# Ledger of designs, part 16: VH-VL binders against Netrin-A (NetA)

Target 1, 267 residues: Netrin-A (NetA), of Drosophila melanogaster (Fruit fly) (q24567r46to312)
Amino acid sequence: EPRACIPDFVNAAYDAPVVASSTCGSSGAQRYCEYQDHERSCHTCDMTDPLRSFPARSLTDLNNSNNVTCWRSEPVTGSGDNVTLTLSLGKKFELTYVILQLCPHAPRPDSMVIYKSTDHGLSWQPFQFFSSQCRRLFGRPARQSTGRHNEHEARCSDVTRPLVSRIAFSTLEGRPSSRDLDSSPVLQDWVTATDIRVVFHRLQRPDPQALLSLEAGGATDLASGKYSVPLANGPAGNNIEANLGGDVATSGSGLHYAISDFSVGGR

## First folded at step 22 (VH-VL)

Design g2 (from d3 with light chain Q27E)
Fold by ESMFold2 at other seeds, look of step 22:
Structure g2 (fold): chain C 267 residues (1-267), chain A 120 residues (1-120), chain B 107 residues (1-107)
Amino acid sequence: as target 1 above (267 residues)
Amino acid sequence: EVQLVQSGAEVKKPGESLKISCKGSGYSFTNYWIGWVRQMPGKGLEWMGIIYPGESDTRYSPSFQGQVTISADKSISTAYLQWSSLKASDTAMYFCARRDYPGHYYMDVWGQGTLVTVSS
Amino acid sequence: EIVMTQSPATLSVSPGERATLSCRASESVSTQLAWFQQKPGQAPRLLIYGASTRATGIPARFSGSGSGTEFTLTISSLQPEDFAVYYCQQYYNWPYTFGQGTKVDIK
């Protein structure tokens, strides 16, 4: 007997085109640094050397534990543009999640926005905000749920916890009509997308002890606003700059975005 | 090869209607945005609007909203730009262009242009 | 609407010399910026997309750079056939917009 077949959710991002606005080593060999706990380690990226290359295609390929592939941006600067990733799904999907898996030992994002398109990348609307400073940076309160009148709106979530190795957005969590999606044209439209764009605004600041080992000028880079400062009043407070003192290089902090997997659950 | 072929030059009077065409070939017409760009004599390029024929989704630049109609006929892979009542200020060269997708969103294929002259 | 502003309006350069054209966006367009060349009576010709990626068949003397709001097109060794008007165009978000153009005259 024939059965109706409804496609299960899949990773719609697998092998899909993704374009990064910045890739380490794209204009020649560059130095990048990883910050974890109390240690800084720096390495070289070069797009022309496959052993030191971190291209955008790594975001949507198959990873395994024996060969984790990473995309890495160029080191961020205070005067530079935000780093973006743009993913073309190729058709309309009803999305259940968007997940960015961080590379091992990579600096973590502090503030970023996920946008979606329903018109094949022509126009874009906010899908999810992430920040330790939701109110300050995006004019939105940090919250987990919506009421029925605004369940089609992007929310802002705080991602300051240091043990989280990935950034995850569940498209339906905390939305009242999600229990009966078939009866909600609003939520059906909300989860529909053809493309995803991620805009990174700020990195989380490395451990203060690792910052003390920065060359002269590293503190100046942090003052430019591309790095968050641990908040005195906890994750819900404002970012503030702390004076580190000592001789630190005026350039070369090496902080950058590094993502191993860009996953999008959809049908 | 991928091509956009536009209809021929037009000479019109103010108040007349006009519909010019852009026929796509060598690709799946319904899966790409295709749009119209105006170039007034001696002036630069201006986006007018764009259409996704597979969904009949049409968008206009603000200056052209309500001034022209963009449409498509999927059965003959043809996009149209239409005026219900031409003005002398509509005298210009009009280009159609296709947007690349997926992956990249730049305009990758252009029509040869249609010169429209509107004079009393 | 994102406003694209080009400078200079006209650039006179001797053959074999370098030409540098500027394009500024009123807000960030990331790297979703294209450069076009247009000769009289012709459709625009794509030179650069993604701010810095040369389109297929475009000579190596054309290069682009920039991200966000500031972009440049460089012609490293100007040839006589490079006499044209050059436009930048953002495709980051609809409506797409062109700069007003830079006319490159051969001295």
Scores: ipSAE 0.833, ipTM 0.917, lowest interface PAE 0.8, mean pLDDT 84
Fold by ESMFold2 at other seeds, fold request of step 23:
Structure g2 (fold): chain C 267 residues (1-267), chain A 120 residues (1-120), chain B 107 residues (1-107)
Amino acid sequence: as target 1 above (267 residues)
Amino acid sequence: EVQLVQSGAEVKKPGESLKISCKGSGYSFTNYWIGWVRQMPGKGLEWMGIIYPGESDTRYSPSFQGQVTISADKSISTAYLQWSSLKASDTAMYFCARRDYPGHYYMDVWGQGTLVTVSS
Amino acid sequence: EIVMTQSPATLSVSPGERATLSCRASESVSTQLAWFQQKPGQAPRLLIYGASTRATGIPARFSGSGSGTEFTLTISSLQPEDFAVYYCQQYYNWPYTFGQGTKVDIK
C-alpha cells in the first residue's frame, strides 16, 4: 500500500527562465564594489570570462554546491533605469511566498516592487511594495495587514531588517480570509500567478565610513536619489535623503544588486 | 518549421461581413499568444488584439475593443479576425503574429499579411 | 497605454554610412523593447529584442541599446538592402504598442 503523502509546496522558480534587464559585465569589463565592516572592496565583472561572470541563471539554480552563485546587475547610476528581473513559472501556481536571497556582502535594496501576471506575461499587476519610504515613493502606507474589503491589494512593507540577508514576501500573511482560502475567490485569484517581475528602484546607502573610500563620483550618485540615508534618531522605516554635494564626477560608487537565489513557493 | 499562413486578399463593400484566417503550424498552437496587427495604407503598425487559444483568453487594444472579433479554432490551429459590418476605413493590410513564451515575450513569427480592400 | 515615439520620421543616408534611429517610451519599459524592419510589400522582420540582443540571422551591422525610456537602433554601415521602415515595439505590458516608424532612404 502506498504510504500517505503530506502535500507540500515546491519552489516553482527552480530551473525556470529568468531574464535580467542588467547584468554586470554584459558589454565588457566593469568595476563593482562590495561593502563589509566599514570597508569597501572592488572587483571586476566580465561576462566573456566565466570566472568573473554573474549571469541571471544563478538566480534559479538550486543545486547543492559548496559555492554560492550570484547574479549581479551593472552598477547603478543616477541617470540609469531601474533594474528588473522577469521570471516565467511555466504554468499557473497558487503562490505562498517570493524570496530573494542576497549575495554575501551585497548592498541591500531599499525600494522595490514585485509584480505578477496571470496571463503568461501579457499583463502585470502589483503584488508587493518594499521601501523605507512607502508613502513618498509608492503613495502607500507602510503596513502589515489589509482589511477585509481590500485583501486583494498590494501592501508596502519596510525592509530595513539588518540581521536578515533575504527579502521575503508572504502572499497571505495579514489577510483576514487566508484561514479559509477555499471559500475566498478573491484570495484564490490573489495568489495565482504564471510569471513574476521584480523591479528594483533604490539601494540602501552604505554607512558613512565606507563612503570615505569611494571614488570622486560616488557622492554625486548618492545625491541623485538612488539611495536612502540611515538616520541616527529618525523615524523607523523612513530615511532622509542627504545632499552630499559633488563636482566633476568621474565614476560611480560601484553599488549594484546581487542576488544568489530567487525562490517562489507554489502549488 | 514554425509558420503562420494567412488567407488571401479580400475585396469587399461597406456593410459586408468578413472573416480572415491565420493558420499556425510547426508548434503547439494552444500554448502561445497569437495576435493581429493592422497597417493602414501608408501608415504604421498598430496592435488590434491577441488571443491565447488554450484558455480562450482574448484581449483587445482599446481603440479596437468592440470593433472586431478575434477567435480561434484549436482543432485546425487557426486564429481568426472578423468584422460584422465593414467600413471603407477598414481598408488595410492585416498581419498575424505569434508571441514567444516562456522566457521571452516578443513577436517571433509573422504571417505574410492579408490585404483587405473595402470600397463601393 | 505606453506611447512609443520614434525619430526622425525619415532619414536619408548614403550607402556605407552610419544610421541612428531613436525610440522613446512615455514610461519605463525596462529592456522589453524590440526593433522590426519592414520592406515594401513584406511582413515585419525582427531585428533586435531585449533592447540590445540581435535576433538569429541578423547581420552584425545592426545593434540596439538603451533601457527605460530611451532606445537607439544603429546600422553601422548601411547597405542597399537596408532601405525599409523601422519600428520599435514595447512588450513590457499589454496593450503592446509600436512607434510610428522611421523610414530609411538610401541615397
Scores: ipSAE 0.840, ipTM 0.921, lowest interface PAE 0.7, mean pLDDT 84
Fold by ESMFold2, fold request of step 23:
Structure g2 (fold): chain C 267 residues (1-267), chain A 120 residues (1-120), chain B 107 residues (1-107)
Amino acid sequence: as target 1 above (267 residues)
Amino acid sequence: EVQLVQSGAEVKKPGESLKISCKGSGYSFTNYWIGWVRQMPGKGLEWMGIIYPGESDTRYSPSFQGQVTISADKSISTAYLQWSSLKASDTAMYFCARRDYPGHYYMDVWGQGTLVTVSS
Amino acid sequence: EIVMTQSPATLSVSPGERATLSCRASESVSTQLAWFQQKPGQAPRLLIYGASTRATGIPARFSGSGSGTEFTLTISSLQPEDFAVYYCQQYYNWPYTFGQGTKVDIK
C-alpha cells in the first residue's frame, strides 16, 4: 500500500533517521508475546537473523499490506526505562500530522507523549499527550477545548476510545488561528519542528482471559506503573489508574511496542 | 574515524585575548551540534555553549552568556572558543564535544582538551 | 536550568566491592541522563546513556537505572581501573548540566 502524497506536503519521515531506545533482539535472542482473542502467542526476535529482526529502520521504510515491516521494542518490564523513538527530519518543517501505525496484532499503547524540537534535538517540548488517564498521568483534561490564549499548547487525547490500528495527531485541528496560519506567528512556531520524539509510558492491559496463561513473573510486570487496567464496567469510563508495584520483578508478560510506520506530514 | 582535535596549551596574561580551536574530521561537520565544556583545576565539568554550524545557531549557558564567544568556520570544519579579555579565573581545561546523531542527543565524541593558564 | 546533584562527593571502596552512585535532578529529565567517567588528564568517557543503556565497549559491571529525577550508577565489582571521578549529565533540555561529580577512591 502506497503512502499518501499531498501536493504541498510530503511524508518528512520517509527514509529519515530513526533511533529507538529499545529494539527486540538487540542483546541476543528474546521472547516477545502478543495477546489476541483470549490467547497468548509468543515468538522469538534476534537481530542477527533477518527473518526475526525488527529494527527501527522499518518505521520509515516503504510499507505495503503484503509485506509489512515492523519495529519491535524489547518486552516491557516494571523496572525498565520508557521506550522512545526519535526521528530527525534534517531541517525545519511545518508539520500537519504525526501518525504511528500499529503492527498487525500488536499490543496497543495506552499512554504516550509526542515531543518536538526546533533546535535539532537540543531542547524538547510536549507536542501531544495520549492517555486513558490524561488528568492523572499528565495533569491535562481529555479533549481540551482551545482558545486563542492556549492554542499553542499540547493537548491530551484518549487513544483507547477509537478501536483503530493507528495513533494520529493533527497539529492544527481545533486551533482557532489555523484558518489564517500565514498570519499567525504563534501557530507557525507551533507547527515547526526539526525532530520528533515519542515516549511510550504505558501499554493497554491485554484481555483478562489471555492473562490466565501468564507465568508467575508476568503478573508482577502487569502490576507495575507501565500498564493500564481495563475498566470493570465497560469502555465508557476508560480512565483508570494503574498500580505501581513495590519491588520490581524481572520476568515479563512479553508485551512490547510494535509499530510498522512512523509518518510525519510536513513542508 | 570521527575525531575532534583541539589547539595546544596556552599560557596568557590577564587582559589578553585568546581564541582556541576544535577541528572536526571524519563526519559531516555542519550537521552536528558541537560545543565547549570548562573544567577548572580540581573542579567539575561546566557546559559553556554549543553551536550548530550549518545554521550558525549558537546557544550559551546563562553563566557564560556575554563572557565568551563561540563560533565556527564550516569551510575548515572548525569550532572556536574566544575571550576578548582573559581573567586569572579563566585558568582551566577546555574540552570540545560533539553531540550524537541521530536521536540520542548526548555527547559522544570529545576533543583531547586545551589547557589555558592565565597568570602574570 | 536543571540542577543535577550527585552524592556522595567521595566514595571509598575496595577493589572487588560494589559501588553505588546517586544523581538527582531538580525537575524531571525523563530518561535523558548520561554517566561519564573521567581520569586525571583525560577527556570524559561516556559510560551510560538513556539512564540505563551502556555505551559501546563499556563493561557489563557498569549499570544504570532511574527515570524522572532519581538516577543510580552501579559498579558491581570494582576493578583497579575504575577509580576515577564520575559525572551525571542531563540532556533533556538546554542548557545541559552536569552533576558536581563523585570521586571513587581506594579504601
Scores: ipSAE 0.166, ipTM 0.626, lowest interface PAE 5.9, mean pLDDT 81

Design g2 (from d3 with light chain Q27E)
Fold by ESMFold2, fold request of step 23:
Structure g2 (fold): chain C 267 residues (1-267), chain A 120 residues (1-120), chain B 107 residues (1-107)
Amino acid sequence: as target 1 above (267 residues)
Amino acid sequence: EVQLVQSGAEVKKPGESLKISCKGSGYSFTNYWIGWVRQMPGKGLEWMGIIYPGESDTRYSPSFQGQVTISADKSISTAYLQWSSLKASDTAMYFCARRDYPGHYYMDVWGQGTLVTVSS
Amino acid sequence: EIVMTQSPATLSVSPGERATLSCRASESVSTQLAWFQQKPGQAPRLLIYGASTRATGIPARFSGSGSGTEFTLTISSLQPEDFAVYYCQQYYNWPYTFGQGTKVDIK
């Protein structure tokens, strides 16, 4: 008898309310920059101009390859706060994935945390960490799997692997009881959420060639702790050195977070 | 219209018990957090605790944990704040408030307040 | 718990002048911060949510700004009816907490 392979899960984030703590152009026209082919290019965002606006609703709307919509934060500065996305699913879901699709040519996040809530956004717990410096920044080893005793714990994934255009968290990957979810109360609780919050801590540092195009202010941004340090060829163990070297032409960095889709697989 | 209507003012003696109420109307009572805020005479606002009636999930601020009981009766859309033994220091105005959801997390609707006076 | 600290405690301002109220959080609350106005004998009235968004029906003379740990409420061209106590409140994480309040007196 032929069987239909219809998935039980949907994108729970589709058309769900999402709030960003920072949106490019929200207080007037702003400059933002991205890198393509190791070259920096800068543009203007302005929330009053539909052709140059990058609002949070772009995160959960319908996308297609011919009309990619994008949310962009304000440029990251040393005096700024972390950038936060908060998504209300509206009810309890059992989640299988959380995916953030980067906008084309977007600067890449280095360090970030996905939190979840099971109490309709009242309180929050870590769900997944990402960083090139998991131990230093989050006090956690970089891991792909969890032992049977710790299946309910958030892991930290190393972002130094070949970069893709998306950041993906599979809620059950590497968890021993995942093949028998219906018999694991621990994992059933682990995958349950009503809300997702993403906190961006640090961007990846631009490659050295791109740094040569920086103007006044860009070097200050890089020193601010809002960018990852490269994992140096000669690490000293307990700390990671920044790109050591001579002066670069300093400029306002204009670098920011830019996400085209915030997807959550759930039932 | 979303409304929170609180029970009337109370005058009590130390050692007495008290249960004050906050009745919600115009919305799905079980699907929103509703909480209690204390304001002592001449003082500021303090969060006491909050309840999600649909799951009987109750949370307290640290300084009120074990000092009061927050509960709800879903059948009559009513939240409660309760003392087993009142003290003179419980003299205050008490407000209830509903938290908006989804999409927002701030308090969007407030009750009118219940004045509780505890004196010998 | 996240401690919210307001300054000044009291502000005396002539009608038509600008009032600036400050609120500081002990740790980042992102933009999940609200401002409330309270007059004697009344429940708090929501003025600003999300740090900078005016609630429905709030006059344009009220504006909010800030994120993370530092927040400001500004009342441009103060009116006699703006005499009240103003509270900030974070709703980033439970327990929610208020600042201690700023009393605005109109001369």
Scores: ipSAE 0.843, ipTM 0.923, lowest interface PAE 0.7, mean pLDDT 85
Fold by ESMFold2 at other seeds, fold request of step 23:
Structure g2 (fold): chain C 267 residues (1-267), chain A 120 residues (1-120), chain B 107 residues (1-107)
Amino acid sequence: as target 1 above (267 residues)
Amino acid sequence: EVQLVQSGAEVKKPGESLKISCKGSGYSFTNYWIGWVRQMPGKGLEWMGIIYPGESDTRYSPSFQGQVTISADKSISTAYLQWSSLKASDTAMYFCARRDYPGHYYMDVWGQGTLVTVSS
Amino acid sequence: EIVMTQSPATLSVSPGERATLSCRASESVSTQLAWFQQKPGQAPRLLIYGASTRATGIPARFSGSGSGTEFTLTISSLQPEDFAVYYCQQYYNWPYTFGQGTKVDIK
C-alpha cells in the first residue's frame, strides 16, 4: 500500500502568545466556584500568588496530567462582555484542527465562535460556530450539508450532548475538495491563518436545579443571558436561556470559563 | 531601539503633489504593520491607512480610500504617504505609527509628526 | 466601522484631584482598547493598552478599566504634566478608530 509523503504537522499554538480578555484574579483576589457532583466549592484566584493564578499562558504550555494548568476567566455575570481568547501564530500556517481542552469539572461553553485572521490580526472572519441554538444565535443550520459551493464557509455545530471534556474543530472535515487539497486553491485559502480568536458567548450551567435557587445565586445567573440550562427531557438543541427580568441584587454563581489547553494543528 | 523618523515639514500650494516619508529602524521593517494618522488643526486623531511592507498589503479607512496613496520601500525601510493633488483641507499634522506583533496589536511606536501646510 | 465616543469633551480639574474619562464603543471591542495622551506639538503617547495594562514607563496614577463597549481612564492624583488631550482607540478590527478626545484642563 503506497502512501504519499506528508509533511509533519505540529502544534502551532505551543508557546505562541495568547491574550485573554478576562482572567480570574487579574485585578486582585477574586472568588470563583466549581461544581463537582452537584456540590459547589469556591476558591480564591489571585494573579500575584503563583499557587492561585490561572493565566492565559496555561493555554499554550505543556500540561502535566497530575498537575493540570488552567486559564480561568473571571466569573460570568450579566453585565460582563463576552470572553475572548486571541492567539498569534506569528506566520501563516495551513491548519488541520483547533482544540480547546476543558479543565477538570469545568462547565462546557454552550455558544462560541472561532475566528481566523490571514493578515496578522488586522481583520477577522468566522471559522467555526458552536451552539445549542445555531439558527437562533448565529443564523446557521446546526448540521448543514456541505458541497463544493459552500465548502469554504464556517459551519455551526451543536456541542452540548458529548460528554467529552474538549471542543474540537477539524478544518477540513466534511468538505468535498479536502481529498485533493493540493488542487483546491479555495480550501488552501480556507485552512490558512496567522491568528485565531475565540469568543465565548454562553456557558452551559451543569446544575439546572441550583440555577432555580436564589440562595445559590442561580436567579441572577439565569437572568443574565450568559448561561443555558440543558433540558432533562429535551433534545440537546433545546437548551433554554435565562429570561428572568428585574433588578435582583443577588451574587453570582462564581462559574467561569476554564480551559487547560488551546492547541492548533498546522504546517 | 525601535524608532520611526518622519520627513520634515512641508509648505505647498493646492494642486501640487507631495510624498512624505517615515523611516523605521531597530526592527524588522517587513514584519510589522505601519500606518498613518491625520490630525487637522485643533482636531482629533484619525486613522488614514496601514501597510504590511513584507506582503505589500495596504488598507485604508473608508473616508481616505482614493484620497491618498500609502506605499513602502523595503530596501530602505521607509513607508510613504502621498497625494497626487493637494487641497487646502489637507493642511494637518501627519503621524506614522507601528503596530506591535505577535502577541499584541496596539500601536507601540510613533513618529514625531510631519506638518503639511497647503495654502495659496 | 466601530465608532468610539468620549466624554466629557473637556474636564477641568485641580492638581492633586481625581480625573475620570470615559469611552464608549458602538459594538464590543473586547479589551482591545488603548488610551493615548497628547500634548500640543507632540506625538501621541501610549498610556494604557488591553483596556487596563499600563505601558512601560507610565506612572501608577494612570489606570484603565472596562471591556466590551464601556471603558474608563482614571488619573488618581492629577499632576501638572497631566494636562493634555486624551484619546481612546480600539484595535479590535480594522479600520482602527479613535474617540474624538477629552481635554483635561487645569482648574
Scores: ipSAE 0.837, ipTM 0.921, lowest interface PAE 0.7, mean pLDDT 85
Fold by ESMFold2, fold request of step 23:
Structure g2 (fold): chain C 267 residues (1-267), chain A 120 residues (1-120), chain B 107 residues (1-107)
Amino acid sequence: as target 1 above (267 residues)
Amino acid sequence: EVQLVQSGAEVKKPGESLKISCKGSGYSFTNYWIGWVRQMPGKGLEWMGIIYPGESDTRYSPSFQGQVTISADKSISTAYLQWSSLKASDTAMYFCARRDYPGHYYMDVWGQGTLVTVSS
Amino acid sequence: EIVMTQSPATLSVSPGERATLSCRASESVSTQLAWFQQKPGQAPRLLIYGASTRATGIPARFSGSGSGTEFTLTISSLQPEDFAVYYCQQYYNWPYTFGQGTKVDIK
């Protein structure tokens, strides 16, 4: 009798090509900083030095829980572009999740968008928004579910505050027809993708203690639109002085995006 | 070696139809976007449209929607650009190009060009 | 559509000198930006992809930089074969679009 196999759920991102718009040390040695437990520590990245290299292939490389590899962007500046990751799955998959695992001690994203493509990366549509300010930044309320008439629409989720090391999107959660997926052409199309693009808009602000150790230029970076707005009750100045020391090195805060695993569950 | 080989130069009159070709070799034709770029005499490059032969998925730049037809024949690994009624303003050089995938999305291979001349 | 604007329109440069070409996008294209060289009667030749990565076989005198909306192609020491028209092209989202070109002429 013929041997039968049933396709299992797979990590469709494993060993798939990923392109990052920014990688620490790609244009020569750079300084980057981590903020943890009220203090800042800074280090050097350099793509020509294997011991200080944080390439994009670390996002989808071998699954080794004993040796965590990390991709790091260049430090985020007020004048810089958003950082993007673009993942090519190579064929159509029906997706169940997209997960970004943060590197140890990594600064945490606040605002980001996951896009998908169904046409092999030619065109892109929103898949999921994340922000502490969904309405302000993306014009969408923070929601955990859709109605029956908008199951095909991306939602905005408030990110879990500081103690979460991963950012996770479950493609079918909160969608009324998800129990009857086989009978829903709308949701079948919704979960289908050939490529995933992540656009990072804003980092979370570091804790107040770490802020006291900022070098010149770091306050400028933190006041930019690349970081979440302070949640303090004081009035936010409409005209914030962003440059506290313009004659020093450009790597002010040293904060950056750092991801150790980019996982996509699919079949 | 990946190659795109285009059909030869054409001299036509206004009102005539025309179909020019771009034959791909050395790769899996159905798994890549392939498209057409126009260059009018003395002018720059402009995208016309693009096709994914494996799914018959065709997209046009807005200015060319409804003006030309892009198609492909998978059995002979050939993409086509077609006019039902040529105009003098269609006089141009036409290039085909393949988009790389996966991992990259840029145009990595170009055809040699087909000169189309439309005059009364 | 994302509009790509190149400057200058024409650049007159002596052999051995440095040429700097600019490309601006109407909205962010991340680093999904390519540079092409074209000589009369020929197909475009890919020089740079990903804003800064040289294509295989491209001489080291060609370099690219930029991200988002502003990009630069630099030719560090012009050779006689480098006199051509140069185009930038975004491939961030369809429709893909070219800049209008920068002609690099012998001075």
Scores: ipSAE 0.837, ipTM 0.919, lowest interface PAE 0.7, mean pLDDT 85

